# Ledger of designs, part 7: VHH binders against Pleckstrin homology-like domain family B member 1 (PHLDB1)

Target 1, 115 residues: Pleckstrin homology-like domain family B member 1 (PHLDB1), of Homo sapiens (Human) (q86uu1r1256to1370)
Amino acid sequence: SKVCRGYLVKMGGKIKSWKKRWFVFDRLKRTLSYYVDKHETKLKGVIYFQAIEEVYYDHLRSAAKKRFFRFTMVTESPNPALTFCVKTHDRLYYMVAPSAEAMRIWMDVIVTGAE
Key: E = the ipSAE of ESMFold2; O = the ipSAE of OpenDDE; V2 = 0.75 times the mean of E and O plus 0.25 times the DockQ between their complexes.

## First folded at step 4 (VHH; framework vhh_7mjh_2)

Design f02 (from a11 with S30D Y101F F102K E111T; at its last look DockQ between E and O 0.75; V2 from the best seeds 0.00; counts 0 for: pae E 5.3 > 2)
Fold by ESMFold2-Fast, scan of step 6:
Structure f02 (fold): chain B 115 residues (1-115), chain A 127 residues (1-127)
Amino acid sequence: as target 1 above (115 residues)
Amino acid sequence: EVQLVESGGGLVQPGGSLRLSCAASGFTFDDYYMSWVRQAPGKGLEWIGRIYSGGSTSYNPSLKSLVTISRDNSKNTLYLQMNSLRAEDTATYYCARELYFKRTDSSGKTTYYMDVWGQGTTVTVSS
């Protein structure tokens, strides 16, 4: 099966801290799973493609919010330019990619997988 | 100024090939999904395909064997390569910038919204 895998830094759901996690995009299973490390032995969570409602670059959404609300909006991300978001029915996930190219690749596989 | 400018259209003979270009300016081209759309005389808009920000592509199944979409992020340029052109490929060809992926209903259907369009370039396939 064709899968995309790699490290992303994600924001915690309960505590607003950023943690490095190993992400695995599996088109056949229709899941985006994240693990403690690349050995994929300790699963931390799963995002099901059918639950995904929106995928977007954080910096583009932040610009739209500033214009619409007429006040400054900033992400709490350590690197806003490399941050992308996945919104599901249950929660919003913020992820920081290691580079702009990696961010674009992750966006591609998640968006096309969610189709 | 956010702008998309198509070029490369013209008269081409049946069976010929043609490459269209779309020059983007006024925005961070690299971060956007880009689509090609055409409209034949007297018909509605027909989506040709899209290229995602990371270079992946998705095509209209009816056109997949005829076309290739590519992008050169260093030049802020989108391309549409067309081969084996037929009379029914005569149309005005538009490039468009797409907003993020969105589901609009509980069935899980994916929707893309095009917020910026070029003025179009006309391709005529004729002997």
Scores: ipSAE 0.185, ipTM 0.568, lowest interface PAE 4.4, mean pLDDT 81
Fold by ESMFold2, look of step 4:
Structure f02 (fold): chain B 115 residues (1-115), chain A 127 residues (1-127)
Amino acid sequence: as target 1 above (115 residues)
Amino acid sequence: EVQLVESGGGLVQPGGSLRLSCAASGFTFDDYYMSWVRQAPGKGLEWIGRIYSGGSTSYNPSLKSLVTISRDNSKNTLYLQMNSLRAEDTATYYCARELYFKRTDSSGKTTYYMDVWGQGTTVTVSS
């Protein structure tokens, strides 16, 4: 679609805790933005399509990371089965969806927007 | 063992329709992107299209009007519906599992890697 909106839980940037944010994917603006809430009055961040390097499901990547027992993975999602990740040039975003179907829809729109 | 098995090929008349199936096993089908690729006798591989994990699709522009890709995650099955078949659609048809989206150059070009292939199913379009 042209626009996809919904709440996702993401790991915070400055304060490393899981935060609920209202995400807005906009194909016309070519952005994935997130706000404090659904009223869209306080923007917390913007991910430009051209900045996206990788998009992947956390649970598929977490199996590989479990083999690196020497390192503590501070940003690992508590629910990898519902988590997808967006890697930009400077940051790795972890986003927890409310369901597997929602997760796959978000993945689809973000990937097709970033193509 | 990760496995893809195509079926549904055969002889069809020009103008006919055919639905190919690809049965997946040994991996979490729901979370993978899947593609159809074909190869006519003596020719190179031709990409037909991709279906993303959430059901969105992308097609080879030259084939877009002839094909529809779908998936049934409850059956771990990928489908290719082909309509208005022509002699030039005679080929072996393969399904392939793709690695997730990864941008691999500064131009923003997206590349996908097909890491698991099926054995293929042959479609022959003739009178």
Scores: ipSAE 0.110, ipTM 0.580, lowest interface PAE 5.3, mean pLDDT 83
Fold by OpenDDE, look of step 4:
Structure f02 (fold): chain B 115 residues (1-115), chain A 127 residues (1-127)
Amino acid sequence: as target 1 above (115 residues)
Amino acid sequence: EVQLVESGGGLVQPGGSLRLSCAASGFTFDDYYMSWVRQAPGKGLEWIGRIYSGGSTSYNPSLKSLVTISRDNSKNTLYLQMNSLRAEDTATYYCARELYFKRTDSSGKTTYYMDVWGQGTTVTVSS
């Protein structure tokens, strides 16, 4: 798929809270953008494919991948089993999908896009 | 115990078809990426293709027309369908579990860490 859209719950960068954001995967633009809502009026952030270093399921991460928020007052994922991570050079994104199926689809498009 | 067991290898004539299976156990199969890799006698490892957790696939361009990878999550089984087999397809075929996607910083090349391998199943293509 060239474009994939949908809501994901994302952990904030500065404020470690979980917020629902509207994500837009665009293979042609090579971006993963997220907005306040589905109207895509207010852009909150952009992840460029070339900036992606790692993509993984949170519950499947190796021992080498540590939960950095262990040392901070960060709320645990609302659903660890549906949490996946996108690591860029400057930030680690935690995202929660609405279902296992959705999680797998998002992982596929993000990974294949980043390749 | 985490385990992968390949099966379905054997002797096949040129032009023939073969389907290999890889039975997974000891882990949640559904979320993992899975790859097929082969090694011909006296040669190095060659990546065949991958199936992602969502069901999409990626193939070695040199083998794409000859292979199809699928999975049955209800059976925790990975499949490799091979058609129009040639003598050069003679090899030991391995299935591997991939842990995650990683891009190398220096080259920008994408890599996957295959942390679990099967024992392999041998395919011989000969007249």
Scores: ipSAE 0.737, ipTM 0.886, lowest interface PAE 0.6, mean pLDDT 91
ESMFold2 (binder alone), look of step 4: mean pLDDT 79; pTM 0.778

Design f03 (at its last look DockQ between E and O 0.61; V2 from the best seeds 0.00; counts 0 for: pae E 14.7 > 2)
Fold by OpenDDE, look of step 4:
Structure f03 (fold): chain B 115 residues (1-115), chain A 125 residues (1-125)
Amino acid sequence: as target 1 above (115 residues)
Amino acid sequence: EVQLVESGGGLVQPGGSLRLSCAASGFTFDDYYMSWVRQAPGKGLEWIGRIYSGGSTSYNPSLKSLVTISRDNSKNTLYLQMNSLRAEDTATYYCARELYYTRDSSGKTYYMDVWGQGTTVTVSS
């Protein structure tokens, strides 16, 4: 598909909290954008496919480990089994899908889109 | 223990068809990308194709017309259907689990962390 939309729970970059965001995959634009909600009125960030280095399941459960980093608490993933990672040149994104099926779909479209 | 076991190899005549199987165990098969690779005698490894977690596929352009990759998650099994086989398709065929996708300066790279023992296909008249 050319476009895929849906909610994912994403770990913040500066504030290491988990927030539900509306993601939009666009193959033609070669972007993965995320918004505050499904109305797509407030853009929070854009991941360009060309910036993506790695996409993988959080098999090491990195997001499940609570740790302090620069006086911020990295909180455990709300669902480690449904957590996957998108690594870009400058940031590692942790994302939680609402289901195993959704996780597989998002992984596929992101990986395929980045090709 | 994580394990992959290929089967279905053997002797086949040119123009024939063959379906290889790869039985997976010891991990959540449904979540992983799976690939087929082959190695002809005296040659290096050649990537055949990949099937993603969601079921979509990607193939080596040079082999796309000859192969179809599928999976049965209920059986934890990966398949490689090969048609119109030629002598040059003689090789040991391996299935592999892909840990993740990555991109470097040379292009896309898929890391395969688990391999089967391989199954040998010989195409000869």
Scores: ipSAE 0.258, ipTM 0.631, lowest interface PAE 1.3, mean pLDDT 88
Fold by ESMFold2, look of step 4:
Structure f03 (fold): chain B 115 residues (1-115), chain A 125 residues (1-125)
Amino acid sequence: as target 1 above (115 residues)
Amino acid sequence: EVQLVESGGGLVQPGGSLRLSCAASGFTFDDYYMSWVRQAPGKGLEWIGRIYSGGSTSYNPSLKSLVTISRDNSKNTLYLQMNSLRAEDTATYYCARELYYTRDSSGKTYYMDVWGQGTTVTVSS
């Protein structure tokens, strides 16, 4: 689709706490933006498609990293089965979807937009 | 015992069609993106395409007109439909479980952590 909207819970950037945000994926603007709520009046951040390096399931990446790179996860998701990650050149975003179907939809649209 | 098993390879005449299957076991198939990759004799690996968990696909542009990837999550099975085959399509075809990909200034790198043993397709008169 051209636009996809919905709530996701994400880990904060500076203060590491889980925050509910309204995400807007826009293929025409080539952005993934997030707001305080669905009224889209207070923008909290913008992720440009060209900055996206990786999109993956959190707990699957952590298993592979233990085998391959021997790094240790520091932050635990409140719901690992519904957590996916978007890595940009400057930041790793951890996002928790409200359902498995929502997670699949969001990951698919973000990955296809970044390609 | 995570496994991927390809099948459906064989001899096919130029211009022919073939459907390959990949049976998955030992993991939650629905959670993973899946890819097809091929290797022609004496050549390196060539990525064919991927299918996302939600069913959308992304293809190697050079192969897009010749292939269709699909999946049946209820049967834990990945498919590759190939049409209008030519001699240069002779290769061993692998299915792979995609873990993630990265993008940098050199391009995109795809990481597959589980591979099948491959099924051989030979296109010959």
Scores: ipSAE 0.000, ipTM 0.189, lowest interface PAE 14.7, mean pLDDT 78
ESMFold2 (binder alone), look of step 4: mean pLDDT 83; pTM 0.813

Design f04 (from a11 with L99G Y101T R103K; at its last look DockQ between E and O 0.04; V2 from the best seeds 0.00; counts 0 for: pae E 14.6 > 2, placed apart)
Fold by OpenDDE, look of step 4:
Structure f04 (fold): chain B 115 residues (1-115), chain A 127 residues (1-127)
Amino acid sequence: as target 1 above (115 residues)
Amino acid sequence: EVQLVESGGGLVQPGGSLRLSCAASGFTFSDYYMSWVRQAPGKGLEWIGRIYSGGSTSYNPSLKSLVTISRDNSKNTLYLQMNSLRAEDTATYYCAREGYTFKTDSSGKTEYYMDVWGQGTTVTVSS
């Protein structure tokens, strides 16, 4: 498929809270976009494939450690075991998948798209 | 067979408390987000809140002060603690699994929805 859609829980960039967002992976556009919901009417952000440096499992539970965000309160991941990271040139994204299988699929899709 | 079974409903006086349980079977409970939903007589479905696999929660803002969702993954059980119950809290309460499905069609669409529901347990708040 050229497009992959689904929900992930993403940690906010400015406000370090976790919010469910509708993600759209578009291989042709070379973008990973996320919206408020599946209707895709309210765009909240776009990650360009060219900006992606690395995709990896958050095995160190970095999202839960305040030391990475010295003056910002960080909410612990809703599910550390299903948390993965998308590192871009400008920002580190924390994503929580609904299942281990979904996590693996999203990680693979994003990695493949970024290559 | 995938199944959810609610229990704990009944008659309670205004101001009272009640804890509902939802027993899950047929799937890896700890791997799924779970939600509570209710339906009052003659009204539509109302989402109460969600608990993530790791135990964190998200609530309907209108109900947050009155409810607490928890889970025991070792027992495959979901809980809903309700306090300070009011007449308007009278409803059938459902637990639901939030499923995730990838499709292989041309759009590559995934679904993240409540794909499994219990039969519901009825809570009646009355003096």
Scores: ipSAE 0.008, ipTM 0.268, lowest interface PAE 9.5, mean pLDDT 84
Fold by ESMFold2, look of step 4:
Structure f04 (fold): chain B 115 residues (1-115), chain A 127 residues (1-127)
Amino acid sequence: as target 1 above (115 residues)
Amino acid sequence: EVQLVESGGGLVQPGGSLRLSCAASGFTFSDYYMSWVRQAPGKGLEWIGRIYSGGSTSYNPSLKSLVTISRDNSKNTLYLQMNSLRAEDTATYYCAREGYTFKTDSSGKTEYYMDVWGQGTTVTVSS
């Protein structure tokens, strides 16, 4: 409930590819920051708690939608079952956790920090 | 059929304790945040607290010292432990499934969206 650190795989903002980032949740600073790696020397972005609108499991939302295409659809997430989303005022973040337990922990800390 | 069924209510003396249970069926319980809500006779609904999928909890500040919410995802069961009960805790206690999201308004008040409710279990605190 203090600081939570760990790798998550996230869809990039400018270059749309899946990137491994080191995330740092800090309840005192009220930020969710991410860096290139665990050395925390190159900050790539900051999500302020007050900007967070929704946190949800991606597979539950995606599974509820019906879609029809004339050609094949492919899933872009490397692991849809471990993908969760953080929606802010101006961006939707897609994150893939290394395990189901890690996913639940990250979602819980983010939601409780944003409340 | 999606159902929530509360149990464990009854009569207790002031200062006593009770543990309420809520059996869930018809949905993947472990994917949902769950809440307890109560309604005293002649009063409106009062939110007690929420438990997240990973087991973290958030409580109504006025009730935090009296209650503990827990869940057993392997049994699809939600629990409410109540201690040091008083006459004003006499109420019907409901478990509820939250829609899987949250919002805060401009004053910082969190809105809770409950889409499935149990029938309630009655707790009466009297000597």
Scores: ipSAE 0.000, ipTM 0.193, lowest interface PAE 14.6, mean pLDDT 78
ESMFold2 (binder alone), look of step 4: mean pLDDT 80; pTM 0.781

Design f05 (from a11 with Y101W F102T; at its last look DockQ between E and O 0.63; V2 from the best seeds 0.00; counts 0 for: pae E 11.0 > 2)
Fold by OpenDDE, look of step 4:
Structure f05 (fold): chain B 115 residues (1-115), chain A 127 residues (1-127)
Amino acid sequence: as target 1 above (115 residues)
Amino acid sequence: EVQLVESGGGLVQPGGSLRLSCAASGFTFSDYYMSWVRQAPGKGLEWIGRIYSGGSTSYNPSLKSLVTISRDNSKNTLYLQMNSLRAEDTATYYCARELYWTRTDSSGKTEYYMDVWGQGTTVTVSS
């Protein structure tokens, strides 16, 4: 599909907390945007497809291992088994899907979109 | 132990069909992209196609019309259906698990890392 929407739990970049965000995959715009909620009125960030470097399942539970990063406490993923990563040139995104199926769908659309 | 085991290879006549299977064990099969790769005698590896976690597929354009990749997650099995086989399709066929998707920064080239391979199954197309 050209557009995919749904909630994912994303780890913050500066504040290493997990927050539920509304994600919008847009193949035509070649962007993965996320908002505060499904109304899409408050944009929190945009991931451009060309900036995506890697996409993978967090098999190594990297989010959990990063409990301490310098002086910042990082909370463990609320669900490691449903955690996947999107690495861009500038940032590594940790995302938790609501289900295994949802995780697979999001990973697939992101990868295929970024190709 | 993570393992892939191909089967279904053999001798087939030109124009024939063959379905290969790849049995996966030791990991959550449904979470991974899977690819088929082949190697003809005296030639390098050739990517055939891949199936994504959600079931969508991508194929080598040169082989797209001749192959279909599918998966049965309940059986932890990957399939390669080949039709209208030709002599040039003679090769050892491998299934491979893809660990992740990556893009090379310098070239922008899309790459997939295949970290687990089967032993291969040989297909010989001959009259």
Scores: ipSAE 0.337, ipTM 0.671, lowest interface PAE 1.3, mean pLDDT 88
Fold by ESMFold2, look of step 4:
Structure f05 (fold): chain B 115 residues (1-115), chain A 127 residues (1-127)
Amino acid sequence: as target 1 above (115 residues)
Amino acid sequence: EVQLVESGGGLVQPGGSLRLSCAASGFTFSDYYMSWVRQAPGKGLEWIGRIYSGGSTSYNPSLKSLVTISRDNSKNTLYLQMNSLRAEDTATYYCARELYWTRTDSSGKTEYYMDVWGQGTTVTVSS
């Protein structure tokens, strides 16, 4: 798809709490943007495809980690099995999808867009 | 126990076709991206391609015209179809479970992180 839109729950950047955001993936603009809501009037952030360094399933990578984690999140993910991560050069985004299929779709479009 | 087992390798004439299989067990196959990787005698590993959880694919550009990756989530099986084989395609072919994709700090280079590998199946292309 050229464009993919939908709500994801993400960990906030400044205030560390889980927030519902409207995400817009745009293959032509090569951006993943997110807004307060589906009206797309209040932009909260933009992730440029070229800034993306990693995309992974949170629960699978956490199971494979070899070292002790040194930080505690403000809140635990509301659904760890549906949580995926996008790492950019300056920030780690944690996102929770509404379903397993939605998670796979979002990860697939983001990974193929970043390649 | 998490396991990947490749099969279908063997001797093939130049110009021929071959389909490799990779049987997965011990994990939820449909949740994982899967890759095929090959190693020619005396050479390093060469990434062939990836298939995403939903069935979309991404290929090494130099091999894209020769290969097709597919999966059957109901049978926990990954496939590699190879066509128009040449002597240079002689290699051991591995399937691998992908943990995550990483683009390195150097521009344009991509690293693939695989945590589970099969034993490999050998394909020999000769007359």
Scores: ipSAE 0.000, ipTM 0.309, lowest interface PAE 11.0, mean pLDDT 81
ESMFold2 (binder alone), look of step 4: mean pLDDT 82; pTM 0.803

Design f06 (from a11 with L99V Y100K F102V K109Y E111T M114F V116Y; at its last look DockQ between E and O 0.06; V2 from the best seeds 0.00; counts 0 for: pae E 8.9 > 2, placed apart)
Fold by ESMFold2, look of step 4:
Structure f06 (fold): chain B 115 residues (1-115), chain A 127 residues (1-127)
Amino acid sequence: as target 1 above (115 residues)
Amino acid sequence: EVQLVESGGGLVQPGGSLRLSCAASGFTFSDYYMSWVRQAPGKGLEWIGRIYSGGSTSYNPSLKSLVTISRDNSKNTLYLQMNSLRAEDTATYYCAREVKYVRTDSSGYTTYYFDYWGQGTTVTVSS
């Protein structure tokens, strides 16, 4: 089966800063893992496919609303046009791809793996 | 029937501390991200912060030094601890349930959508 590897920039969980991480999508293990770097020696986190609720690139989709308040806060992304989100039951991950094509590839493999 | 009931508001002196509670019922509390939102007299809504299902938090940068959000999933209760209160913190405080699907636009802004709100609890900071 296919494995997808590459650097993405993600917002940190506890410390809200943008960090470059090496991501590994593995269909056999059913995980999206991320490491400090490409040597894959220091694991920083694992997102199991079954925990993924949604993958989206927000400005390309219609929002559904029911009794909503809209709030906007400034969250600095180093490249907003290349930022996509992976929503899990415990955390919302913000990720920045190195290119539009890389973003489409990552979103496609993650959404397909989560289904 | 989803219900959110805030409590713990009241009159407090400047520099004081206060802990608000939000009792949740009618849904699986541990499955939802929860937020606190406030509205000062004559002003619009101000988002305070969010707590994730697993207990990590994200705060409005303007309020981060003053507030701590926690949850007890075994008691279906959300908490807001406020310290070093000032007159400008006078407001009605609401807890809110975040919808399961959130959107981030291409500019990096995060838009929060809430489907249920409590009735609010009023905090007055005055000597």
Scores: ipSAE 0.013, ipTM 0.249, lowest interface PAE 8.9, mean pLDDT 78
Fold by OpenDDE, look of step 4:
Structure f06 (fold): chain B 115 residues (1-115), chain A 127 residues (1-127)
Amino acid sequence: as target 1 above (115 residues)
Amino acid sequence: EVQLVESGGGLVQPGGSLRLSCAASGFTFSDYYMSWVRQAPGKGLEWIGRIYSGGSTSYNPSLKSLVTISRDNSKNTLYLQMNSLRAEDTATYYCAREVKYVRTDSSGYTTYYFDYWGQGTTVTVSS
């Protein structure tokens, strides 16, 4: 598929909280974009395919580790079993899919796009 | 305990076909990328290809025309179909569980991350 859309729960970069975002995979644009909601009116971030270094299941439960940074607490993944990671040059993204099937689909399209 | 067991190897004539199987157990098979790797006598390891959790595949360009990887998640089995076999395809073939995808680096090198391997099955192509 050229375009894939759907919600994922993503851990914030600065504020380590989990937020539901609308993701748009675009093979032609070679981007994975995420918005506040499905209307795609407010862009929150863009992951370029060429920036992706690694994609993997969070089998090590990295997102489940509680960390304290000053007054910021990193919370556990809402669903560790459905958590996968996308590592770019600049950032490690933690994402939670709504189902096992959805997780497989998203990981596959992201990896195949990054290849 | 994670276990991978290859089967289907043997002696085959040049131009022949062979299908290898890899039986997986001890983990949720459908959640993992799986790869086939081979090692010819006296040579290093060569990556053949990968199948993703959803069933899509990626192949070594040098072998793409000769191999097809598939999986049956209901049977926890990985397959490698090989056609038009040549003498240079003689090798021990391994299935491996891949823990992550890593992009080829800027120098053109690809690093593969496998945490479990089978014992291998030997394929000999000879007239």
Scores: ipSAE 0.534, ipTM 0.791, lowest interface PAE 0.6, mean pLDDT 91
ESMFold2 (binder alone), look of step 4: mean pLDDT 80; pTM 0.785

